# VHH binders against Tyrosine-protein phosphatase non-receptor type 20 (PTPN20): the designs that were tried, part 20

Target 1, 254 residues: Tyrosine-protein phosphatase non-receptor type 20 (PTPN20), of Homo sapiens (Human) (q4jdl3r159to412)
Amino acid sequence: IMQEFMALELKNLPGEFNSGNQPSNREKNRYRDILPYDSTRVPLGKSKDYINASYIRIVNCGEEYFYIATQGPLLSTIDDFWQMVLENNSNVIAMITREIEGGIIKCYHYWPISLKKPLELKHFRVFLENYQILQYFIIRMFQVVEKSTGTSHSVKQLQFTKWPDHGTPASADSFIKYIRYARKSHLTGPMVVHCSAGIGRTGVFLCVDVVFCAIVKNCSFNIMDIVAQMREQRSGMVQTKEQYHFCYDIVLEV
Short names: E, the ipSAE of ESMFold2; O, the ipSAE of OpenDDE; V2, 0.75 times the mean of E and O plus 0.25 times the DockQ between their complexes.

## First folded at step 12 (VHH; framework vhh_lunsekimig_d3)

Design S2 (from R1 with S105E R106T; at its last look DockQ between E and O 0.81; V2 from the best seeds 0.00; counts 0 for: pae E 4.6 > 2)
Fold by ESMFold2, look of step 12:
Structure S2 (fold): chain B 254 residues (1-254), chain A 122 residues (1-122)
Amino acid sequence: as target 1 above (254 residues)
Amino acid sequence: EVQLVESGGGVVQPGGSLRLSCAASGFTVSSYELYWYRQAAGIERELIASITSGGSTNYVDSVKGRFTISRDNSENTMYLQMNSLRAEDTGLYYCVKGYRSYYDETYHLDYWGQGTLVTVSS
């Protein structure tokens, strides 16, 4: 497993980050050194505006799994985030972080605080219709209304709350249940998955989701190949050797 | 365009108080680590206070208990409340915006204001 991770780390992937490095876009990135490739970035609207997000397509056994991997939204990018979700018809957001970890904001609170008051954005109004707090994750149901057209969309957000500040969960069981619930909830568009930077925990989620789908269909899979595919489309997916090892640990428990 | 504009400097007697303001534009103050630096004549700029995106504050020993860094997200402004001022607090005070690097896990200095002069004299 260490040899596989080392091989992935040593691979030199060519790619450009011109859009994310433009002066006008620098403040749209949570981390200056985590950027989407120009070729796979998610454009906003007809002008192809910038958001720190990447399309990820993973192919295994002739099946294609489609995601958007993105950073945790900044206050200044909340409108962009919801625009991305709506323009791609995504009905599931998987959030694999708490808002604050170790005294550091990992993701700005981008949804309505309560059932009583919607979140008012420049072009959208977001209503929290329902929520359910489970032992390891929170389910939130949103209705998002585009102000100019009155068109509305249902979005389910699933926030995993028990990833430790460092390392990986000691037991995979809660994360397995979370991923299976997210896949079961999926109906339309790419699944939007984010943590803080959109590469570490997000990469683990995508890898394990593909593996579970392969197992259900009694189809083969190769974790190294899955991670390699992700890294071609967003730099640094599955950040640490511990996270990489965790992908294998989950397979052994299923 | 990122811009930081300091104000509130002036002349004050020892033991007095001043409140410095840093009006920010082109970014949201709550999204970044922010700093106050000062520079006395003939020495390098020194960090005196910082505030993280999550609101945690840190101070150099010489100002602890006398200075308070804060911010007002609705006004997009950072402040430095300076109490019990001493002659050695005299200098040019700068507002600084940082950014976070993911891989080296540190904040880096990004943009600096022009500074506001504080003079503590009898």
Scores: ipSAE 0.249, ipTM 0.637, lowest interface PAE 3.3, mean pLDDT 89
Fold by OpenDDE, look of step 13:
Structure S2 (fold): chain B 254 residues (1-254), chain A 122 residues (1-122)
Amino acid sequence: as target 1 above (254 residues)
Amino acid sequence: EVQLVESGGGVVQPGGSLRLSCAASGFTVSSYELYWYRQAAGIERELIASITSGGSTNYVDSVKGRFTISRDNSENTMYLQMNSLRAEDTGLYYCVKGYRSYYDETYHLDYWGQGTLVTVSS
């Protein structure tokens, strides 16, 4: 397993990061060293505006799985985030981080704080229709209105709350349930998956989701191959050796 | 364009108080770790206080209990409340913006203000 992980370092392609490095886009990146490849970045609108997000396409057993991996939104990029979600017709958001971890904002609060008051953005109005707090994750149902057209979109957000700041979840079963619920909830567009940087925990989610789908379909899978595909499309996917090992461990629990 | 403008410096007697302000533009103060540095005459710049995006604060030992770093998100301004000032606190005080690295979990010192002068003398 460790040898595989080391070999994956070579799969980080020397891609171009020109869009992310533009002076006008610099402050749209949460981290200075996490950028999307130009070839896989998610363009916004007709002008192809910038967001730190990447299309991820994984092929396994003849089937393609389609995702958006992205960083946790900044205050200044919340509107861009929702634009991305709606433009791609995504109905599920998987959030694998807390808002604050270790005294650091990992993701800005991009949804309403109450059922009574919508979140007002420049181009969107986000309503919280309902929510459920479960033991290991939170379910939030949104109605998102595009102000320009008046069109409303239903979006489900699933926030996993039990991934520690360092390491991996104590309960593999809890994360399995989380991923299965997300897949079951998925209807349209690419599933939007984010943590803080959109590479570590996000990568684990994508990998395990593909594996679970393969198992359900009685298809073969290779974790190294799946992660390699991800890294070709977003640098650093499945960031640590512990996370990579966790991918194997969690599969053994199924 | 990112800009940091310090103010509030001046001359004060020992035991007195000052409040420094750092007006930020071009970015949101709550999204980044911010720092106060100071430089006394003939001495290298030193870090004296920091505040994380989440609001956690840290101080150098020499100012603990006397200085308080804070921010007002609505004003997009960072502050340094300085109480019980001493002669050794004299110097040019700088506001600094950090930019976080994901891989090494450190902040890069991204932008510096021009500084504001604090003089503590009898």
Scores: ipSAE 0.842, ipTM 0.918, lowest interface PAE 0.5, mean pLDDT 95
ESMFold2 (binder alone), look of step 12: mean pLDDT 81; pTM 0.790
OpenDDE, look of step 12: ipSAE 0.821; ipTM 0.910
ESMFold2, look of step 13: ipSAE 0.127; ipTM 0.585
ESMFold2 (binder alone), look of step 13: mean pLDDT 80; pTM 0.786

Design S3 (from R1 with S31E; at its last look DockQ between E and O 0.81; V2 from the best seeds 0.00; counts 0 for: pae E 2.2 > 2)
Fold by OpenDDE, look of step 12:
Structure S3 (fold): chain B 254 residues (1-254), chain A 122 residues (1-122)
Amino acid sequence: as target 1 above (254 residues)
Amino acid sequence: EVQLVESGGGVVQPGGSLRLSCAASGFTVSEYELYWYRQAAGIERELIASITSGGSTNYVDSVKGRFTISRDNSENTMYLQMNSLRAEDTGLYYCVKGYRSYYDSRYHLDYWGQGTLVTVSS
């Protein structure tokens, strides 16, 4: 397992980060050293505006799995985030981070704080319809209204709350349940998955989700191959050896 | 474009108070670690106060209990409340924006303001 991880790290895949490095886009990145490839970044609108997000397509057993991996939104990019979600017709958001970890904002609160008051954005209005706080994750149901058209979209957010910034979850079972619930909830578009940077915990989520789907379909899978595909499309996916190992551990428990 | 503009400096007597402001543009202050530096004549710049994106503050010992760093997100402005000012507090005060590196888990200095002069003199 560790040898595989090291082999993955040595595969320095060439990629261009021109869009993310543009001066006008620099402040749209949560981290200066986590950028999307130009070839896989998610363009916004007709003008192809910038957001730190990547399309991720994983092929396994003849089936393609489609995701958006992205960083936790900044205050200034919340509107862009929702634009991305709606433009891609995504109905599920998997959030694998807390808003604040270790005294640092990891993700801005991009949803309403109450059922009574919507979040007012420049182009969107987000309503919280209902929420459920479970032991390991939170379920939120949103109605997102595009102000220009009046069109409303139903979006489900699933926030896993027990993954530390460094390390792996204490309970593999809880994360398994979380991923399965997310997959079960998925209906349209690519699943939007984010943590803080959109590479570590996000990568693990994608990998394990594909593996679970493979198991259900009685298909073979290769974790190294899956992660390699991800890293070709977003640099640093499954960031640490512990996270990589955790992918294998989870599979063994299923 | 990122810009930091300091204000509020001036001449004050020992024991007096000043409030410095740093008006930020081109980024959201709440999303970044921000710093106050100062430079006295003939002395290197020194970090005196910091505030994280989460709101945690830190001070050098020489200003602890006297200075308070804060920010107003609605105004996109950072402040330094300076009380009980001393002659040794005299200097040019700089507002600094940091940026976050994911891999080293650290903030780094990114942009500097032009500074505002604080003179503590009897």
Scores: ipSAE 0.700, ipTM 0.861, lowest interface PAE 0.6, mean pLDDT 94
Fold by ESMFold2, look of step 12:
Structure S3 (fold): chain B 254 residues (1-254), chain A 122 residues (1-122)
Amino acid sequence: as target 1 above (254 residues)
Amino acid sequence: EVQLVESGGGVVQPGGSLRLSCAASGFTVSEYELYWYRQAAGIERELIASITSGGSTNYVDSVKGRFTISRDNSENTMYLQMNSLRAEDTGLYYCVKGYRSYYDSRYHLDYWGQGTLVTVSS
């Protein structure tokens, strides 16, 4: 397993980060050194404005799985995040982080606080229609309305709340249930998946989701190949050897 | 574009107080770790105080209990309240913005202001 991870770390993945490195866009990145490739970044609107987000397309057994991997939104990028969701017709957001971990802001609270009052953004209104708090994750159902057109889209956000500060969950079972629920919830557009940087826990989610789909279809899968595909489209997907190992551990549970 | 503009420096007697301001533009103050550095004549710039995005503060021992770093998110401004000033506090005070690095788990220095001069004299 470690041999595979080290081989992935050494693979030459040429790509450019010019959009994310532009001075005008640098402050739109949660981390200066985690950037989308220019070729796979998710554009905003007709002008192809910048958000730290990457399209990820994984092919396994002739099936194609489509995602957006993105950072946890900053206060200054909340409007951009919802624009991305609406423009891509995504109905599922998987959030694999708490807002604050170890005293560090990992992701800004980008959704309405209560059922009473929508989140008012510059171009959008986001309504919290319903929520359910489960042992390991929170389900939130939103309606996102663009003010200028009245166009709306239903979005289900699934926040996994039990990823430990270090390493990976002690029990794979909770994360498996979370991913399975996210896949079951998917109807339209790419799944939007984020943690803090949008590469570590996000990469694990994508890998395990593809593996689940392969198992259901009685198809083969290769975790190294899946991770390699992701890394070609967003640099550093599946950040640590422990996360990589966790992908294999989950296979034993399924 | 990112700018940091310090103000509030001046001449003060020992035991006096000053309040430095750092007006920020081109970024949101609450999203970053911010710093005050000072430079006395002939000495390298030294860290004086820091404030994290979460609001945690840290101070060098020589200023603990005398200096207070704070910020006002509505004005996008950081402050340094300096009390019980001493001659050794004389120097050029810089407001500094950090940036987050994921891979090395460190917050790095990014943009520096021009500095505001504080002179403590009898």
Scores: ipSAE 0.404, ipTM 0.725, lowest interface PAE 2.2, mean pLDDT 89
ESMFold2 (binder alone), look of step 12: mean pLDDT 80; pTM 0.793

Design S4 (from R1 with R100Y R106T Y107R; at its last look DockQ between E and O 0.01; V2 from the best seeds 0.00; counts 0 for: pae O 8.8 > 2, placed apart)
Fold by OpenDDE, look of step 12:
Structure S4 (fold): chain B 254 residues (1-254), chain A 122 residues (1-122)
Amino acid sequence: as target 1 above (254 residues)
Amino acid sequence: EVQLVESGGGVVQPGGSLRLSCAASGFTVSSYELYWYRQAAGIERELIASITSGGSTNYVDSVKGRFTISRDNSENTMYLQMNSLRAEDTGLYYCVKGYYSYYDSTRHLDYWGQGTLVTVSS
């Protein structure tokens, strides 16, 4: 497993990060060194504006799985984030981070604080319709209104809350349930998956989701291949050896 | 580093068969669109076959029913099985890597192999 992980680092496909490195876009990145490839970045609007997000397509057993991997929104990019979600007709957001970890903001609160008051953004109004706090993750139901058109979109957010700041979850089962719930909830568009940087925990989510789908379909899978595909589309996917190992551990439990 | 290395070219009689290989490195073949191009002497390069990441194949009319494009993910290799070869199939065959850019919603060809020569002659 460790050898595979090391080998993945050697198989990095060359990519360009011109958009992410533009001076006007630098402040839109949470981490300076985590950028989307130009070829896979998610363009916003007709002008193809910048957001630190990548389309991820994974092929396994003749099936293609479609995701958006992205960083946790910054205060200044919350509106962009929702624009991305709606433009891609995504109905599920998988959030695999807390807002604050280790005293550091890892993701800005991009949803309403209460059921009574919507989050007012420049182009969107986000309503919290309902939420459920479970032992390992939180379910939030949103109605997102485009102010320009008045069109409303239903979006479900699933936030996993038990991933430690360092390492991997203590309970593989909890994460498995989380991923399965996300997949069952998915209806339209690419599933939007984010952690803080959008590469570590996010990568694990994508990998395991594909594997679970393969198992259900009685298809073969190769974790190394899946991760390699991801890394070709977003640099650094499945960021650490521990995370990579965790992918195998989860699969063994299923 | 991305590399595409073609092999399997050679001299064959009309009606014969040949199998070309394209060994890929630096990327996963199943994640990208791959193409076979060929160039006959004095003629522009032409696309003859393609395979998408999803496994869908497409052929130009001149090779349809005779050529088969495929890939082996375990070997990270693409193939072109050529049957019922004709003199007009003579040329340099190129393996080409493409990708779909979500930035401009356009397919791009970003890497070409060195080519392998196929000669169909009596």
Scores: ipSAE 0.010, ipTM 0.261, lowest interface PAE 8.8, mean pLDDT 92
Fold by ESMFold2, look of step 12:
Structure S4 (fold): chain B 254 residues (1-254), chain A 122 residues (1-122)
Amino acid sequence: as target 1 above (254 residues)
Amino acid sequence: EVQLVESGGGVVQPGGSLRLSCAASGFTVSSYELYWYRQAAGIERELIASITSGGSTNYVDSVKGRFTISRDNSENTMYLQMNSLRAEDTGLYYCVKGYYSYYDSTRHLDYWGQGTLVTVSS
């Protein structure tokens, strides 16, 4: 497994980061060294404005699985995030981080905190309609209303809260249940998946989701190939050897 | 363009107090780790206080218990409340912005203010 990860690390992937490196876009990146490729970045609106997010299409057994991998929103990018969700008709957001870990904001609180008061954004209102707090993840159901058109969209956010500050979960069981629930919740558009940087925990989620779908269909799968596909579309997907090994550990338990 | 503008320095008696302000532009104060450094005459700049994006604070031992770093996100401003000032606190005080590199976990200090002078004299 280590040899596979090292081979993935040694590949030189052609790709440019010109949009993310533009001075006007630098404050829109949570980490200056984690950027989407120009070719696969998710554009916002007709002007193709910038958000740190990548389209990811994974092909296995002739099936295509479509995601948006993105960073945890910054305070300054909350409007952009909701615009991305609506423009792509996504109904599921998988959030694989707590807002604050080790005293550091990993993702800004981009949703309304209570059932009573919607989040007012420049172009949108976000209403929290319901939530459920489970042992290892929180389910939030939102209605997102575009102010200019009155168009409404239902979005389910699934926040996994038990990923340790360092490393990977000791037990894969809670994460497996989380991914299964996210897949069952999917109805429209690409799944929007994020952690803090949108490459590590996000990469594990995408890999395991594709593998689950392959197992259900009695199709073969190759974790190295799946991760290689992801890395061609967003740099550094499945960041560490521990995360890569965890993908195999999860598969063995299913 | 990123700018940091310090204010609130001045001349104070030993045991007195000052509150320094750092007005930020070109970035959101709550998104980054921010620092106060000071430089006494003939000495290199030294870190004295920091505040993380999540609000966690840290202080060097020589100011701990006397200085308080804080920020106001609505004013996009960082503050340093300095109490029980001593003669050795005299110097230029700099507001500093860093960024976090995902891969190397190292603080990188990329923007400095011009400094505000604090003089503690009897």
Scores: ipSAE 0.058, ipTM 0.509, lowest interface PAE 5.9, mean pLDDT 88
ESMFold2 (binder alone), look of step 12: mean pLDDT 82; pTM 0.800

Design S5 (from R1 with H108Y; at its last look DockQ between E and O 0.81; V2 from the best seeds 0.00; counts 0 for: pae E 3.4 > 2, grease 26.2 > 24.2)
Fold by ESMFold2, look of step 12:
Structure S5 (fold): chain B 254 residues (1-254), chain A 122 residues (1-122)
Amino acid sequence: as target 1 above (254 residues)
Amino acid sequence: EVQLVESGGGVVQPGGSLRLSCAASGFTVSSYELYWYRQAAGIERELIASITSGGSTNYVDSVKGRFTISRDNSENTMYLQMNSLRAEDTGLYYCVKGYRSYYDSRYYLDYWGQGTLVTVSS
């Protein structure tokens, strides 16, 4: 397993990060060194404006699994985040982080705080219609209304709250249930998956989701191949050897 | 365009207090790590206080207990409350916006203000 991870780390994946490095876009990135490739970045609107997000397409057994891997929104990018979700017709957001970890904001609160008052954005209004708190994740149901057209879109957000500040969960069981629920909830568009940077926990989620789908269809899978595909489309997916090992650990438990 | 404008410096007697302000534009103060640096004559700039995006603060030992870093998100402003000032606190005080590296956990310094002068008279 360690040899596989080292091979992935040593592979030269030259891509360009020109859009994310533009001065006008610098403040749209949570981390200086985590940027989407120009070739796979998710454009906003007809002007192809910038958000720190990548399309990820993973092929296994002739099936294609489509995701958006993105950073946790900044206060200044909350509008862009919702625009991305709507423009891609995504109905599921998987959030694999708490808002604050170790005294650092990992992801800004980008949704309405109560059932009574919507989140007012420049072009959208986001209503929290219902929520359910489980021991290991929180389910939130949103209606997002575009102000100019009045059109409405339903979005289910699933926030996993039990990932430790460092390392990986000691038990895979809660995370397995979370991923299965997210897949069951999926109806339209790419599944939007984020943590803080959109590469570590996000990469684990994508890998395990593809493996679960393969198992259900009695298809073969190769974790190294799945991670290699991800890394070609967003740099550094599955950040650490511990996270890589965790992908194998999770698969063994199902 | 990112701008940081310090104010509140001046001449003060030992034991006195000053409150420095750093008005920010072009970014949201709550989204970033922010710092106060100090430069005395003939010395390199030194970090004296920091505040993380989540609100955690750190101080160098020489100012701990006397200085307090804070921010006001509604005013998009960072502050440094300086109490019990000493002659050694004399210097040019800079507010600095940082950017965190994901991989090496180091803070990188993006933008500096012009500085505000604090003079503690002997």
Scores: ipSAE 0.246, ipTM 0.625, lowest interface PAE 3.4, mean pLDDT 88
Fold by OpenDDE, look of step 12:
Structure S5 (fold): chain B 254 residues (1-254), chain A 122 residues (1-122)
Amino acid sequence: as target 1 above (254 residues)
Amino acid sequence: EVQLVESGGGVVQPGGSLRLSCAASGFTVSSYELYWYRQAAGIERELIASITSGGSTNYVDSVKGRFTISRDNSENTMYLQMNSLRAEDTGLYYCVKGYRSYYDSRYYLDYWGQGTLVTVSS
């Protein structure tokens, strides 16, 4: 397993990060050293505006799985984030981070804080319809209204709350349940998956989701191959050896 | 373009108070770790206070209990409230923007203001 992980690091493909490195876009990145490839970045609107997000397509057993991997939104990019979600017709957001970890904002609160008051953005209004706090994750149901058209979109957010900033979840079972719930909830568009940087925990989520789908379909899978595909499309996917190992551990528990 | 503009410096008697301001532009102050540095004559710059994006604050021992770092997100401005000022607090005070590296989870210094002079004298 560790040898595989090391081999993956050696296979890092050269990619261009011109868009993310543009002076006008630098402040839209949560981390300076985590950027989307130009070839896989998610363009916003007709002008193809910038957001730190990548399309991820994984092929396994003849089936393609389609995701958006992205960083946790900044205050200044919340509107862009929702634009991305709606433009891609995504109905599920998987959030694998807390808003604040270790005294640091990992993700800005991009949803309403109450059922009574919507989040007012420049181009969108987000309503919290309902929420459920479970032991390991939170379910939030949103109605997102595009102000220009008045069109409303239903979006489900699933926030996993028990992944520590460093390491892996204490309960593999809880994360398994979380991923399965997300998959069951998925209806349209690419699933939007984010943590803080959109590469570590996010990568694990994508990998395990594909594996679970493969198992259900009685298809073969190769974790190394899956992760390699991800890394070709977003640098650093499945960031640490512990995270990589965790992918294998989860599979063994299923 | 990122810009940091310090203000509020001046001459004050020992025991007095000053409030420094750092007006930020080109970025959102709440998204980054910010720092106050100072440089006394003939001495290297020293970190005196920091505030994380989450609002956690840290101080060097010499200013603990006397100085308070804060920020106003609506004004996109960071502040340093300085009370009980001493002669040794004299120096040029700098506002500094950090950036975070994901791989080592550390903030690094990114941009510096021009500084504002604080003189504590009788």
Scores: ipSAE 0.391, ipTM 0.734, lowest interface PAE 1.1, mean pLDDT 94
ESMFold2 (binder alone), look of step 12: mean pLDDT 82; pTM 0.809

